# VH-VL binders against PDZ domain-containing protein 8 (Pdzd8): the designs that were tried, part 32

Target 1, 198 residues: PDZ domain-containing protein 8 (Pdzd8), of Drosophila melanogaster (Fruit fly) (q9vyr9r83to280)
Amino acid sequence: HQESLRRASALVSLNFVMQFLFHEFKNSNRVRKWFYRKLSIELDELISKTTTGKLLDKLTIKELELGDQFPDVKSLSVHNVELDKDEQRIENLDLLLDINYVGNFTTSIDADMVLGKKGSITLRVKQLSGMARLQFTRKPYTHWSISFLGDPELILDIESKYQGRQMQSNITNLISNQIRKAVRRKHTLPNYKLRYKP
Short names: E, the ipSAE of ESMFold2; O, the ipSAE of OpenDDE; V2, 0.75 times the mean of E and O plus 0.25 times the DockQ between their complexes.

## First folded at step 11 (VH-VL; framework fv_rosmantuzumab)

Design y3 (from x2 with heavy chain G56D Y108H; at its last look DockQ between E and O 0.72; V2 from the best seeds 0.72)
Fold by OpenDDE, look of step 11:
Structure y3 (fold): chain C 198 residues (1-198), chain A 122 residues (1-122), chain B 111 residues (1-111)
Amino acid sequence: as target 1 above (198 residues)
Amino acid sequence: QVQLVQSGAEVKKPGASVKVSCKASGYTFTSYVIHWVRQAPGQGLEWIGYIIPIWDIPNYNQKFKNRVTMTRDTSTSTAYMELSRLRSEDTAVYYCARGSYTSSGYEHFDYWGQGTTLTVSS
Amino acid sequence: DIQMTQSPSSLSASVGDRVTITCKASQSVRFSGDSYMNWYQQKPGKAPKLLIYAASSLQSGVPSRFSGSGSGTDFTLTISPVQAEDFATYYCQQSYDDPYTFGAGTKLELK
């Protein structure tokens, strides 16, 4: 067993490290706050930029569970690297990652809607897997991004309530479909969101 | 039995507006999307948009350049489609249809209204 | 917008024949192993009727002689054996992304 572990690939080692760190820090205030902020930003964008958002006054994260596993990196490769010879640094780095997530990330969101109506959604990510491009670049300014190369496998467990009533499965499935559309439009190449330094 | 019953035929002048109704029955109105599709004489089907009744959220085909308004009355399980600034090209049969989703989120129009004929002529 | 191209535009067949109608999407409408493709039948003066959803799922009440196949961009509706009541116009439709779009239709006529 020990010998087998010694022969583990760098990728396996990376995954072990990431899993260890995830379990160590997932419940830390710092990590949770970071996720909370990122999710809040996404929700705010949803409200401001979508037709659906016009009927939403406020979205509030009520619960956030980061799950029990970090995404597994099944493969990692360099797709593109550009060097700035003058500065002796990397100008652009594109990595391709094959990721598989089954960690059951869960969030509950309350929606304050127009006319005092209220809704709530509990979303659990059962599976998210696919090939993604992780980009680090200094052009035109320093930023990073991650987007899927194609439609990822996405399985969601959704519960939704409107005015205190559990909505029927068809509406739940509609929500799921809308989320998939969002993923395609925002997080699947050629679409991507720029991420900045904290 | 699921049924979508639409309002009667309309004759309008160019520049006028028309409002077509679609009354749903036999299912929970707020659990399904209502789509609107039109068909010009001898032509194919054109998607106009949809409304999510439970949230009163519409989504329109941009081709109609903000001439369409979709609303609903949950108390009567009725969806409405209003088309303004009518043109001769708007002459068509207008259908409402229920949007249903599979458990995997694949949408399809499983029930249709009988259609409403709109004639736009000077 | 996703364009849907149907072929042929018209087709003549006899009762008992096997008929195949094709639909090509300008981009993939596949997600998570299935495709957002539907098939409808329309008879003159009537509303469309759903036949197939999710590329290959048969709508309840639709005869088994109707079948759908394909994935990604290429799809096929098969009618076998064709019955007298099957002479109509058929449309493919994608529900992958808005605006939802239909094929131009295929008119199946009696030979």
Scores: ipSAE 0.816, ipTM 0.924, lowest interface PAE 0.6, mean pLDDT 92
Fold by ESMFold2, look of step 11:
Structure y3 (fold): chain C 198 residues (1-198), chain A 122 residues (1-122), chain B 111 residues (1-111)
Amino acid sequence: as target 1 above (198 residues)
Amino acid sequence: QVQLVQSGAEVKKPGASVKVSCKASGYTFTSYVIHWVRQAPGQGLEWIGYIIPIWDIPNYNQKFKNRVTMTRDTSTSTAYMELSRLRSEDTAVYYCARGSYTSSGYEHFDYWGQGTTLTVSS
Amino acid sequence: DIQMTQSPSSLSASVGDRVTITCKASQSVRFSGDSYMNWYQQKPGKAPKLLIYAASSLQSGVPSRFSGSGSGTDFTLTISPVQAEDFATYYCQQSYDDPYTFGAGTKLELK
């Protein structure tokens, strides 16, 4: 019983510190630039893997709001540690996090299309919950990555426009389908994109 | 009264191409996806791909990527699927189907065309 | 590719029976509370007809004697009571990842 109380207290303290740091730094230029860069990379990879590139001249992130909460960490454990042969440095480190996010991350993305056509999407993440794997590795280069294990909960609000008019709901729901598909495809492949640390 | 009406049966020789049409009526054509699915004689169903008519964006099953082209004409509310370098294994009934999405983004095929029979024989 | 294994391949039943058809995916097709599994009915010479989507959601206009259950990898279509118009071939299909794939089918025949 005392073990459960001590672990709960430590986790409450961790979440408090992370929330405090989040609110202190969420509007800094460096943090915002980091998120813009990461989102831009993800968007570029998404459109380069499809025939959509035929129609897109330019993709612009118009809004990026980090929301009002940092993800709550419900548990944290070391899943795997691999050391160098002489044990002087870590080669691989896997952390497992049980997270619950309801912070309303919001982004707006404008698309300039061929033939002068214009589109936009506003995406809000209302909930993202599940077991995440946070991985450090040195191959092919030193980086941190994050991926989800199992079946995460993802609830999105999406608004979309084409030529200034709100799109029919079926098209907006198609966009939701494609975003959810992109997220679940990463469950089968390692994510090794570079992440900036605070 | 959503309806998908496909073009008539085709007989082709190996090496030729075929273009099947799917004319939509009873709904706003550019608000929905059109899928293509085929069924060889006595066999099950095989997904070929889809097109998003509002943006003219196709997505192909990689098995057919080098031989299939999906297009549409929004002025006639018609989707097209062209399959090239035909072989006897392409003998099948080809269906178009409308893709509809729930608010959570779940897709279902709610309306189907009547099918177009393709026979490839020498 | 995600493989769909249906069982049985053929089934005989009488009007009024309760029948169960199973479908197993080669990997989980569940994401964010949705199981990406659909069930279709096909009669000879006709296009498939959607019965069930998201494993258990009944398509509009489909009788309530059809029901779906299961999640992840193991799915079941139940018809109770079987009626004369239900003798047809049934297919499961995953829409989790490209390419979308179908089971080989289960033919429901009059005994």
Scores: ipSAE 0.640, ipTM 0.869, lowest interface PAE 1.1, mean pLDDT 85
ESMFold2 (binder alone), look of step 11: mean pLDDT 92; pTM 0.944

Design y4 (from x2 with heavy chain Y50W Y108H; at its last look DockQ between E and O 0.55; V2 from the best seeds 0.65)
Fold by ESMFold2, look of step 11:
Structure y4 (fold): chain C 198 residues (1-198), chain A 122 residues (1-122), chain B 111 residues (1-111)
Amino acid sequence: as target 1 above (198 residues)
Amino acid sequence: QVQLVQSGAEVKKPGASVKVSCKASGYTFTSYVIHWVRQAPGQGLEWIGWIIPIWGIPNYNQKFKNRVTMTRDTSTSTAYMELSRLRSEDTAVYYCARGSYTSSGYEHFDYWGQGTTLTVSS
Amino acid sequence: DIQMTQSPSSLSASVGDRVTITCKASQSVRFSGDSYMNWYQQKPGKAPKLLIYAASSLQSGVPSRFSGSGSGTDFTLTISPVQAEDFATYYCQQSYDDPYTFGAGTKLELK
């Protein structure tokens, strides 16, 4: 029982430190500019690489708020570590995190569309929770990636306008459906290992 | 009250094109998605794609990409599906269906057109 | 593509029977607590009619003798008791990922 309390205490301490650091740095210009750049890259790809983007003249990030809370980490474990013996450094690192996020990340995006039409969307993430896999790898280039295993919980609050009027709820719900589908495609993996030889 | 009325039966030769219409009434046309689904004789259902009428944005099943075009006319509340380079295996009943979404973003097809029979033969 | 396997392909029943139709997806169709599975009824010469959405939610105007259950990959449509108007073909359909796909159908016939 006392070892269980020590593990719980360590997680409480980790979450406290992360919440404290989040509070101290969430409004820093460097952190906000980093998130702005990441979102801007994704928006630019939408305009240049999709047929939907051909209907858009310009996307403007009107609001980017990181919210009031860092994700709560309920568990953390090392799933895999691979070392490059020649260079004595980490080649691959897999972490498994059980997270619960209720911090209300919010972004607002204005769209100037073809033929002078105007649209906007405000997206708030009310809940994102589940088992996440955080991967570090150096091949083909050094990067981190994140994905959810199994069935994460994703609750979105969406407001949308077209031509200055709030869109009917069915269209807003369609937008929610498409965002959730995009999350499924890009960030959700089956909970099974598949071993294939290419 | 909600109604989707499709154009009449078509008979076409291989290599031709067909354009099926789906006229919506009893609801705000631009607030709902229109899906297209076909059913070959004696067979099950096959999804072709959908269009978002407010913006005219289609999304196609890759099987039909480059042969299908989905459009709409918001002034007449009508969706269109055009299938080109027809083959005998395109013989089917073609349905339009309205896509509706729950508050959680779940989609279901709540109303269907009566179907348009396409026969492709020499 | 997500393959939907229905079983059985046909079955015979009498009015008053309990009938169970199954549908298996080739991968999980669950996300954020929703199972992306729909059930349709189709009578000859008619368009499909939605019965069940989200695996277990009864569409408005559909009799309560229809029920759906299951999650993830394995889904069941139950008709109890079967009525005379229920002899038709039933399809499952996933709306989890494009392309949306349907099962091959289950024909319910009068014994």
Scores: ipSAE 0.654, ipTM 0.874, lowest interface PAE 1.1, mean pLDDT 84
Fold by OpenDDE, look of step 11:
Structure y4 (fold): chain C 198 residues (1-198), chain A 122 residues (1-122), chain B 111 residues (1-111)
Amino acid sequence: as target 1 above (198 residues)
Amino acid sequence: QVQLVQSGAEVKKPGASVKVSCKASGYTFTSYVIHWVRQAPGQGLEWIGWIIPIWGIPNYNQKFKNRVTMTRDTSTSTAYMELSRLRSEDTAVYYCARGSYTSSGYEHFDYWGQGTTLTVSS
Amino acid sequence: DIQMTQSPSSLSASVGDRVTITCKASQSVRFSGDSYMNWYQQKPGKAPKLLIYAASSLQSGVPSRFSGSGSGTDFTLTISPVQAEDFATYYCQQSYDDPYTFGAGTKLELK
């Protein structure tokens, strides 16, 4: 067993480390708050930028479960590296990752709608997999981003309620489709979101 | 039997507004999206937008974003499309259609209203 | 916006013929093996009628002489054998992304 582990690839080692750290910190207040903030930002953008948002007064995250597993990195490669020779540092780094997530990330969101109407949605990510570009760059300013190269495999378990009533499967599929569209628009190249302070 | 029955023909002046209705029957109104599509005389089909009846949440084609309003009355299973600031180019047959999804999330318009003819003329 | 290009714009056929209509999307409308492509038939003065959804799935009640194929950006609707009632205008439509867009249509006429 030890002999076999010694022969493990760097990639396998990375995955083990990430899994270990994930389990160690996923329940920490710091990590949870970070995810909460990120998700909140996304929800706020949804409300402010879409016609749908006009009918939403407030979105509230009621549940946030980071799941059971960290995404598995199936492959990792360097796509592009740009060096600043003067500063002897990396100016830009593009990594390609083949990732597979089956960790059951779950979030529940309550929606306060116009006219006092209320809705809720519970979203569980059953699978998210695909090739992604992880970018660290200093151009034009220091930031990082991650985005899929193409449409990822995305399997969602969605429960939705309106005024306390469970919605039918067709609406669930609609929601799923809308999420998929959002992923394509925001998180699939050439589209990506910039994140600061890498 | 699923049916979408639309309101009658409309004749409007430029600058006016029109509100077309689409009454659904034969299925659970709040379980399906209602789409609106128009067709100018001798032309193809143009998607205007959709509304999720259960929530009353619309999504508009940006081309109509500032002129179209989609609403619904769940008590009567009726969807409405209002188009304002009418132009001659808005002359068309307007259709409502039910949006259905496969289990894999592929949407299609499986049932259509009979259409409402709108004529915009001075 | 995703543009849908149909070809030909019109074609003539006889009853019993095999006809093929092509639709090209300006970008891929494929996801997880299937494509967000639908085909509709429209007769004069009537609303469109769904024929094919998800690129190749036949709508219930539609005759088996209609078939859809293709993936990604290239799609085809096949009618074989053409029947007298099939002379109409056909439209492809993508439901991959907003705004949903239609092809310009293909008019199938009797030769």
Scores: ipSAE 0.718, ipTM 0.871, lowest interface PAE 0.8, mean pLDDT 92
ESMFold2 (binder alone), look of step 11: mean pLDDT 93; pTM 0.949

Design y5 (from x2 with light chain Q27E D34E S57N; at its last look DockQ between E and O 0.76; V2 from the best seeds 0.73)
Fold by OpenDDE, look of step 11:
Parts: structure tokens; sequence; C-alpha cells
Structure y5 (fold): chain C 198 residues (1-198), chain A 122 residues (1-122), chain B 111 residues (1-111)
């Protein structure tokens, strides 16, 4: 067993490290706050930029569970690397990752709607898998991003309530479809969002 | 039995507005999307938009974004489509349709209204 | 917007024939193994009627002589054997992304 582990590929080693770190820090205040902020930004954007948002006064994250597993990296390769010869540093790095996530990320969101109406949604990511591009770049400023090359496999478990009543499955499926559309529009190349802006 | 019953034919002048109704029955109105599709004489089908009745949230084809308003009355299970600043090109049969979803989120229009004929003429 | 191209625009057939209608999407309408393509039948003066959903699923109540196939960008509707009541206009429609778009239609006429 030890001998087998010694022969583990760098990729396997990376996955082990990431899993270890994930379990170590997933409940940390810093990590949770980071995810909270990122999710909040996405929700705010949804409210401000979509027709749907006009009927929403506020979205509040009530629960956030980062799940039980870090995404598995099934493959990792360098797609593009650009060097700044003058500075002797990497100017741009594009990595391709084959990702498989089954960690059951879960979030609960309350929605304050117009006319005092209230809704809630619980979203669990059962599966998210696909090829993604992880980009680190200094152009036009230092930032990183991650986006899928194509439509990922996405399986969601959604519960939704409106005015305290459980919504029927058809509405839940509608929500699921809307989420998939959002993923395609915002997180699938050529579309992407910056994840870090210094 | 699922039914969508639309309001009667309309004749309007250019520049006017029209409001078409679609009354749903035989199912839970707030559990399904209502789509609107029109068909000009001798032409194909054109998607106008949809409304999610439970929330009253519409989504419009950008082509109509500034002229179309979709609403609903949950108490009467009725969806409405209002089209303003009418043009001769808006002459068409307007259909409402129920949007249904599979467990994977796949959407299809499984029930349709009988259609409402709109004639826009000077 | 996703454009849907149907072919042919019209075709003539006899009762008993096998007919195939093609629909091409300008981009893939496939997500998670499912293609967001539907087929509708429309008779003169009537509303469209759903025949096939998700590329290959037969809507309840639709005769088995109707079948759908294809994936990604290329789809086909097959009617075999054609019956007298099948002479109508057929439309493909994508529900992959808004705005939802329809093909221009294929008119199936009696030879």
Amino acid sequence: as target 1 above (198 residues)
Amino acid sequence: QVQLVQSGAEVKKPGASVKVSCKASGYTFTSYVIHWVRQAPGQGLEWIGYIIPIWGIPNYNQKFKNRVTMTRDTSTSTAYMELSRLRSEDTAVYYCARGSYTSSGYEYFDYWGQGTTLTVSS
Amino acid sequence: DIQMTQSPSSLSASVGDRVTITCKASESVRFSGESYMNWYQQKPGKAPKLLIYAASNLQSGVPSRFSGSGSGTDFTLTISPVQAEDFATYYCQQSYDDPYTFGAGTKLELK
C-alpha cells in the first residue's frame, strides 16, 4: 500500500492535498466568508441585471454548506503560457482541468419579493463536472478566472417554497433550468467572470 | 383536462395597444409557465416571451421587450399579454402555451390556447 | 439567437410513405446529454400540437408512427407510415436558450 502510494502521480497527490486542505478549512471563518461574499455578489447581480430581479427586493443567504468533498481534478494540463521576458515572470497561464464535483454544496436563500411576498430556495449541487479553463493573467490587470469550456454536467437538488408552501416539481425544474442557463451564459466560455481582482 | 382558453379576436389601429387573456384550467396555474407565441398569416411561429405565474416574473424576447407586458392573475388563473404601439406587422394569431419541464429542466410546450387573432390596420 | 433551419420547406408524400424532416440548429442545443429540441404539428386554423420533446420522446397520445432523433445540432422527425391526418405543417423548436426559436416549418402535402 505504501509502495503504491509512492508511485502516485502528481495529479493524485494534488487531489489528496486539496481534499485535506478542504476538510481542514471548509469550516473556517475566512473560507466561509469568502464563499459568502462571492455568492452574494452573484445574487446581487441577478437582482440588478435580470428582469426577474425587478420583482426581488432582497436575497439573503440563510445557509451555506460547502459540502463534504473538494472537486476532483481528473486531468490537468497547460493550455497556454505566456512569459514576460523583461520581468522574467508568467504573464498569462491557462490551465485545463477536468473537474468532477460530487461534494453536495448546499445553500439556502430567502427572497424578499415585491408586495411583501416571500420565497425560499434550497439548492444542492449533486454533480458538477466538465472541462474548465483556469486562467491566471496579468492582462489587463492581475486576476484569475475559471470557466467551463462547454456545458458541464450539472445535477441539482432544489427545494423551493413560496409563501411558506412547497412548490411543485415543475417549478423546481424550472428553477433548475434557469440555473443551467445562467451557467451557460456566465460561466461557460467565451463567457466568464473574474474571481479575483486586486 | 388541461385547457387554455384565450380571449376573442381583436382589431386595432396602428399605435394602439391590445391585451390578450389566457385562462388556464385543469391544472395548478402557478406550477407552470405560460408562454406566448405568435404567427403571422402564412408565416412561422415566433416566441414572444413567458411569465412565471407564481411570481409574476416575465421574460421577453428582446424583439418585443419595449412593447410587451405579460401579467397574470392567480385568483382567476389567467395570464395576460399586452402589446403596445401596434404595427401592421403585429397582425398575427397569438397563442398562449403551457411550459412544462422534465426533471432535468428540459422545457416543452405541451398545451396551447386556441389562439387570438389580432388585426392591425389603418 | 439560435437559428433553426428546417428542410425541406415543403414535401409531398402519399399515404403509407416514410417521410423525414430535418432541423439544424446554428449551435448545439445539447446539455447534460439531453437535446432541447421539440417538434410540433400544426394544422390550418389550429394551434400547434406537441409531438416530440427532448429530441426523441414521444408526447403522450401521439401515434408511434412519429419519431424523433438526433443530437447536438442535427435533428430529424420521421413519420412512417404517413396517414391521411398527418398532412400538416411541422415545426422544430429549441428550448435550449432564450429567445426560444422555431424552424420555418415544413409543409407536408398529399401527393
Scores: ipSAE 0.778, ipTM 0.910, lowest interface PAE 0.6, mean pLDDT 92
Fold by ESMFold2, look of step 11:
Structure y5 (fold): chain C 198 residues (1-198), chain A 122 residues (1-122), chain B 111 residues (1-111)
Amino acid sequence: as target 1 above (198 residues)
Amino acid sequence: QVQLVQSGAEVKKPGASVKVSCKASGYTFTSYVIHWVRQAPGQGLEWIGYIIPIWGIPNYNQKFKNRVTMTRDTSTSTAYMELSRLRSEDTAVYYCARGSYTSSGYEYFDYWGQGTTLTVSS
Amino acid sequence: DIQMTQSPSSLSASVGDRVTITCKASESVRFSGESYMNWYQQKPGKAPKLLIYAASNLQSGVPSRFSGSGSGTDFTLTISPVQAEDFATYYCQQSYDDPYTFGAGTKLELK
């Protein structure tokens, strides 16, 4: 009983510190540029990898709002740590986090399509929760990756326009379907690089 | 009300091509996806792919990607599926189906065409 | 590809019986609390007709004697009571990931 209360107190303190740091840094130019770069990479891959991407000339991020809250961490554990004994440094690190996000991350993306057509999407993440695996590795290159284990909860608000007019709800729901499918396809293998900047 | 009316039966030789039409009525054609599904005689159903009519964007089952072309004509509310380099195992009934979405983005096929029988024989 | 395994492949029943058909996906088709499983009925010479979507939601115009249950990988279609017009082939289908796949079918026959 007393140990359970101590662990709960530690998690409350962790969440408080993370929320504090989030609010201190969410509007920093460096943090916003980092998120912009990561989203831009994902959009560029969409253009190169999909049949829909072949009909897109350019995707432009018009709005990027990091939201009101940092994800709430309900549990945290170290699953695996591997050391490179020759270089005396961490080679692999696996963290398991049970998270609940309700921070309303929002982005607006404009699409310039072939034949001069124009579209736009505004996406808001109302909820993302589940058990996440956060991995650090140095092979083949140094990076962090994140994936969800099992069935995450994902609730999205989407608005879409084509040629300046709001699309019918079935088309907006189709776009939601495609975004949710893309999340499912990347569930186990997100690739992001975390690197030092001189 | 909602109807998908497909073109008539076809008989083709191996190596030829076939183009099946699916004319939609009773709804806004550009607001829904059109899927194509086939069924060989006495066998189950096989998904071929879909087209998004408002943009003309197809997505194909990888099995058919180099042999199938899906198009549409929004002025006639008609979707088309063309299958090339036909083989005897392409003998099947070909269906079009409308993809509908719930507000959470869940897709299901709510209306189907009557089917188009394709026979590929020497 | 997600494989869908239906059982039984065929089933004999009398009018008034309770019939259960199962479908197993080779991996979970659950996302954000929804299971991406549909059930279709196909009568001889006709196109398939949607009965159940999202594992348990009855499509409009489908009789309430049809019901669906299950989540994740294991799914069940139940017909109770069976009527004369229910003798047909039934297919499960996942819409979780491309390519969409169907079960091999379960033929419900008059005993």
Scores: ipSAE 0.664, ipTM 0.878, lowest interface PAE 1.1, mean pLDDT 85
ESMFold2 (binder alone), look of step 11: mean pLDDT 93; pTM 0.948

Design y6 (from x2 with heavy chain T30S I54L W55F K65Q; at its last look DockQ between E and O 0.76; V2 from the best seeds 0.00; counts 0 for: SAP .501 > .496)
Fold by OpenDDE, look of step 11:
Structure y6 (fold): chain C 198 residues (1-198), chain A 122 residues (1-122), chain B 111 residues (1-111)
Amino acid sequence: as target 1 above (198 residues)
Amino acid sequence: QVQLVQSGAEVKKPGASVKVSCKASGYTFSSYVIHWVRQAPGQGLEWIGYIIPLFGIPNYNQKFQNRVTMTRDTSTSTAYMELSRLRSEDTAVYYCARGSYTSSGYEYFDYWGQGTTLTVSS
Amino acid sequence: DIQMTQSPSSLSASVGDRVTITCKASQSVRFSGDSYMNWYQQKPGKAPKLLIYAASSLQSGVPSRFSGSGSGTDFTLTISPVQAEDFATYYCQQSYDDPYTFGAGTKLELK
């Protein structure tokens, strides 16, 4: 067994390290706050930029569970690398990742709607898998991004309530469809979200 | 039995507005999206937009943006589509349709209203 | 917007024939194994009627002689054997992204 592990590929080693670190830090205040902020930004954008958002006064994250597992990296390759010869550093790095996530990320969101109406949704990511581009770049400014090359496999477990009442399955499925649309519009190439260093 | 019953034919002048109603029955009105689709004489189908009755949230085809308003009355299970600044090109049969979803989130229009004929002429 | 190219615009057939209608999307309408493609039948003076949803699922109450196939960008509606009541106009429709769009239609006429 030990000898077998010694022969493990760098990719396997990476996955082990990431899993270890994930379990070690997923419940840390710093990591949770980071995820909270990122999710909050996405929700705020949803409210401000979509027609649907006009009927939403406030979205509040009530629960945030980062899940049981870190995404598995099934493959990793360099797609593009650009060097700055003058500064002797990487100017741009594009990595292609084949990722598979089955960690059951879960979040609960409360929605304050117009006319004092209230809604809530609990979202669990059962599966998220696909090819993604991870980009680190200094052009035009230093940032990174991650986006799927195509529509990923996405399986969601959604519970939704309106005015404290469980919504029917058709509405839940509608919500699921809306989430998928969002993924396509914002997180699938050629679309992507820019992420800045803190 | 699921039914969508639309209001009667309309004749309008250019520049006027029209409001078409779609009364739903036989199912939980707030659990399904109502889409609006029109069909000009001898032409194909054109999607106008939809409303989520539960929330009163509309989504419009940008082509009709700023001219179309979709509303609903949950107490009467009725959806409304108002089209303003009417043009001759708006002459068409307007349909409401129920949007249904598979468990995987694929949407289809499984029930349709009988259609409302709108004639816009000077 | 996703454009739906439907072909042919019209075709003639006899009762008992096998008929194939094609619809091509300007981009993939597939997500997680299935495609957001629907087929409708419309008779003169009537509202469209759903035949197929999710590319290949037969709507309840629709005869089994109707079938849908295809994935991604290319889709096919097949009617076999054609019956007298099948002479109508058929439309494909994508529900993958807003705005939802329809094919121009295929009119199936009696030969």
Scores: ipSAE 0.813, ipTM 0.919, lowest interface PAE 0.6, mean pLDDT 92
Fold by ESMFold2, look of step 11:
Structure y6 (fold): chain C 198 residues (1-198), chain A 122 residues (1-122), chain B 111 residues (1-111)
Amino acid sequence: as target 1 above (198 residues)
Amino acid sequence: QVQLVQSGAEVKKPGASVKVSCKASGYTFSSYVIHWVRQAPGQGLEWIGYIIPLFGIPNYNQKFQNRVTMTRDTSTSTAYMELSRLRSEDTAVYYCARGSYTSSGYEYFDYWGQGTTLTVSS
Amino acid sequence: DIQMTQSPSSLSASVGDRVTITCKASQSVRFSGDSYMNWYQQKPGKAPKLLIYAASSLQSGVPSRFSGSGSGTDFTLTISPVQAEDFATYYCQQSYDDPYTFGAGTKLELK
């Protein structure tokens, strides 16, 4: 019983530290540039991998707000760890986290479309929760990745405009459908899972 | 009153092309997706793809990617599906259907055209 | 592609019977609380008609004798009681990922 309370206390302490660090650094140029770069990579992939991308001239990130909270970790476990031959460093670290995010990450993206048409989307993440796998690896090169296991909760608030006018709600809902579908595809892609094999 | 009215039956030879139309009325055409679905005689339904009329953006089932073209004319509220290099296996009824979305982004096909029969025979 | 296995391929029923049709997806079609499964009715020479969306939501104008259930991979359409106008072919369809796919259909016939 006392061990369960000790584990819970450690997790609460971890969450507190992460929230503290988040609030100390969320507006730093280094952290903001990292998120801007990460989102830009995702947008470039969307442009290059879809028929929709062929009709887009340029996507511009107009606003990026990291929100008011770091994801809350409800549970954490080590799924896999692999050591270097000399056991001096970790080659692979595979963590399972039960996360709950309600921090309202917000981005506004302007689209310059073919034929001189213009659109914009403001996306807010109201909730993202579920069991996630966080992997750190040095093979084939040093990187980290995150993916959800099973079915995450994803609640989005979307505002959209076309030619300066609010889009009809069915079109905004279609955009939500396409964003959710893109998340499902990335979450289940075999190539991502292949990179995670020991 | 939402209505989708399709063009009439077509008879084609192998190697030809067909262009099926789907004229929409009773709603804002540009704001709803148009899907195309076919049904071979005595068989089930097969999804071909969709077009987003506001943007003119199509999305095709990979099976048809090299042979299908979906377009629309917003001034006449009409969607088109063209299938090229026809084969006898393309003999089917071709339907258009309207895609609607819930506020959470769930898609369902709420209205269907009457169907266009295509016969491909030598 | 997500395969949709629908069974039985046909069944016979009398007016007043309870009928159950099943559909199994080759992978889960659930995302963020929605099960991406639709059910359609098709009569000969007619276009399909939507009955159920999101596994269990009844489309406007569809009688309450139609009901859908299931989540993830296993889904059922239930008709109780069967009426004379219900003899038709029924299709399940996933809208989880492209390409959208349909079950092979279940023909409900008068016994």
Scores: ipSAE 0.663, ipTM 0.869, lowest interface PAE 1.0, mean pLDDT 85
ESMFold2 (binder alone), look of step 11: mean pLDDT 92; pTM 0.945

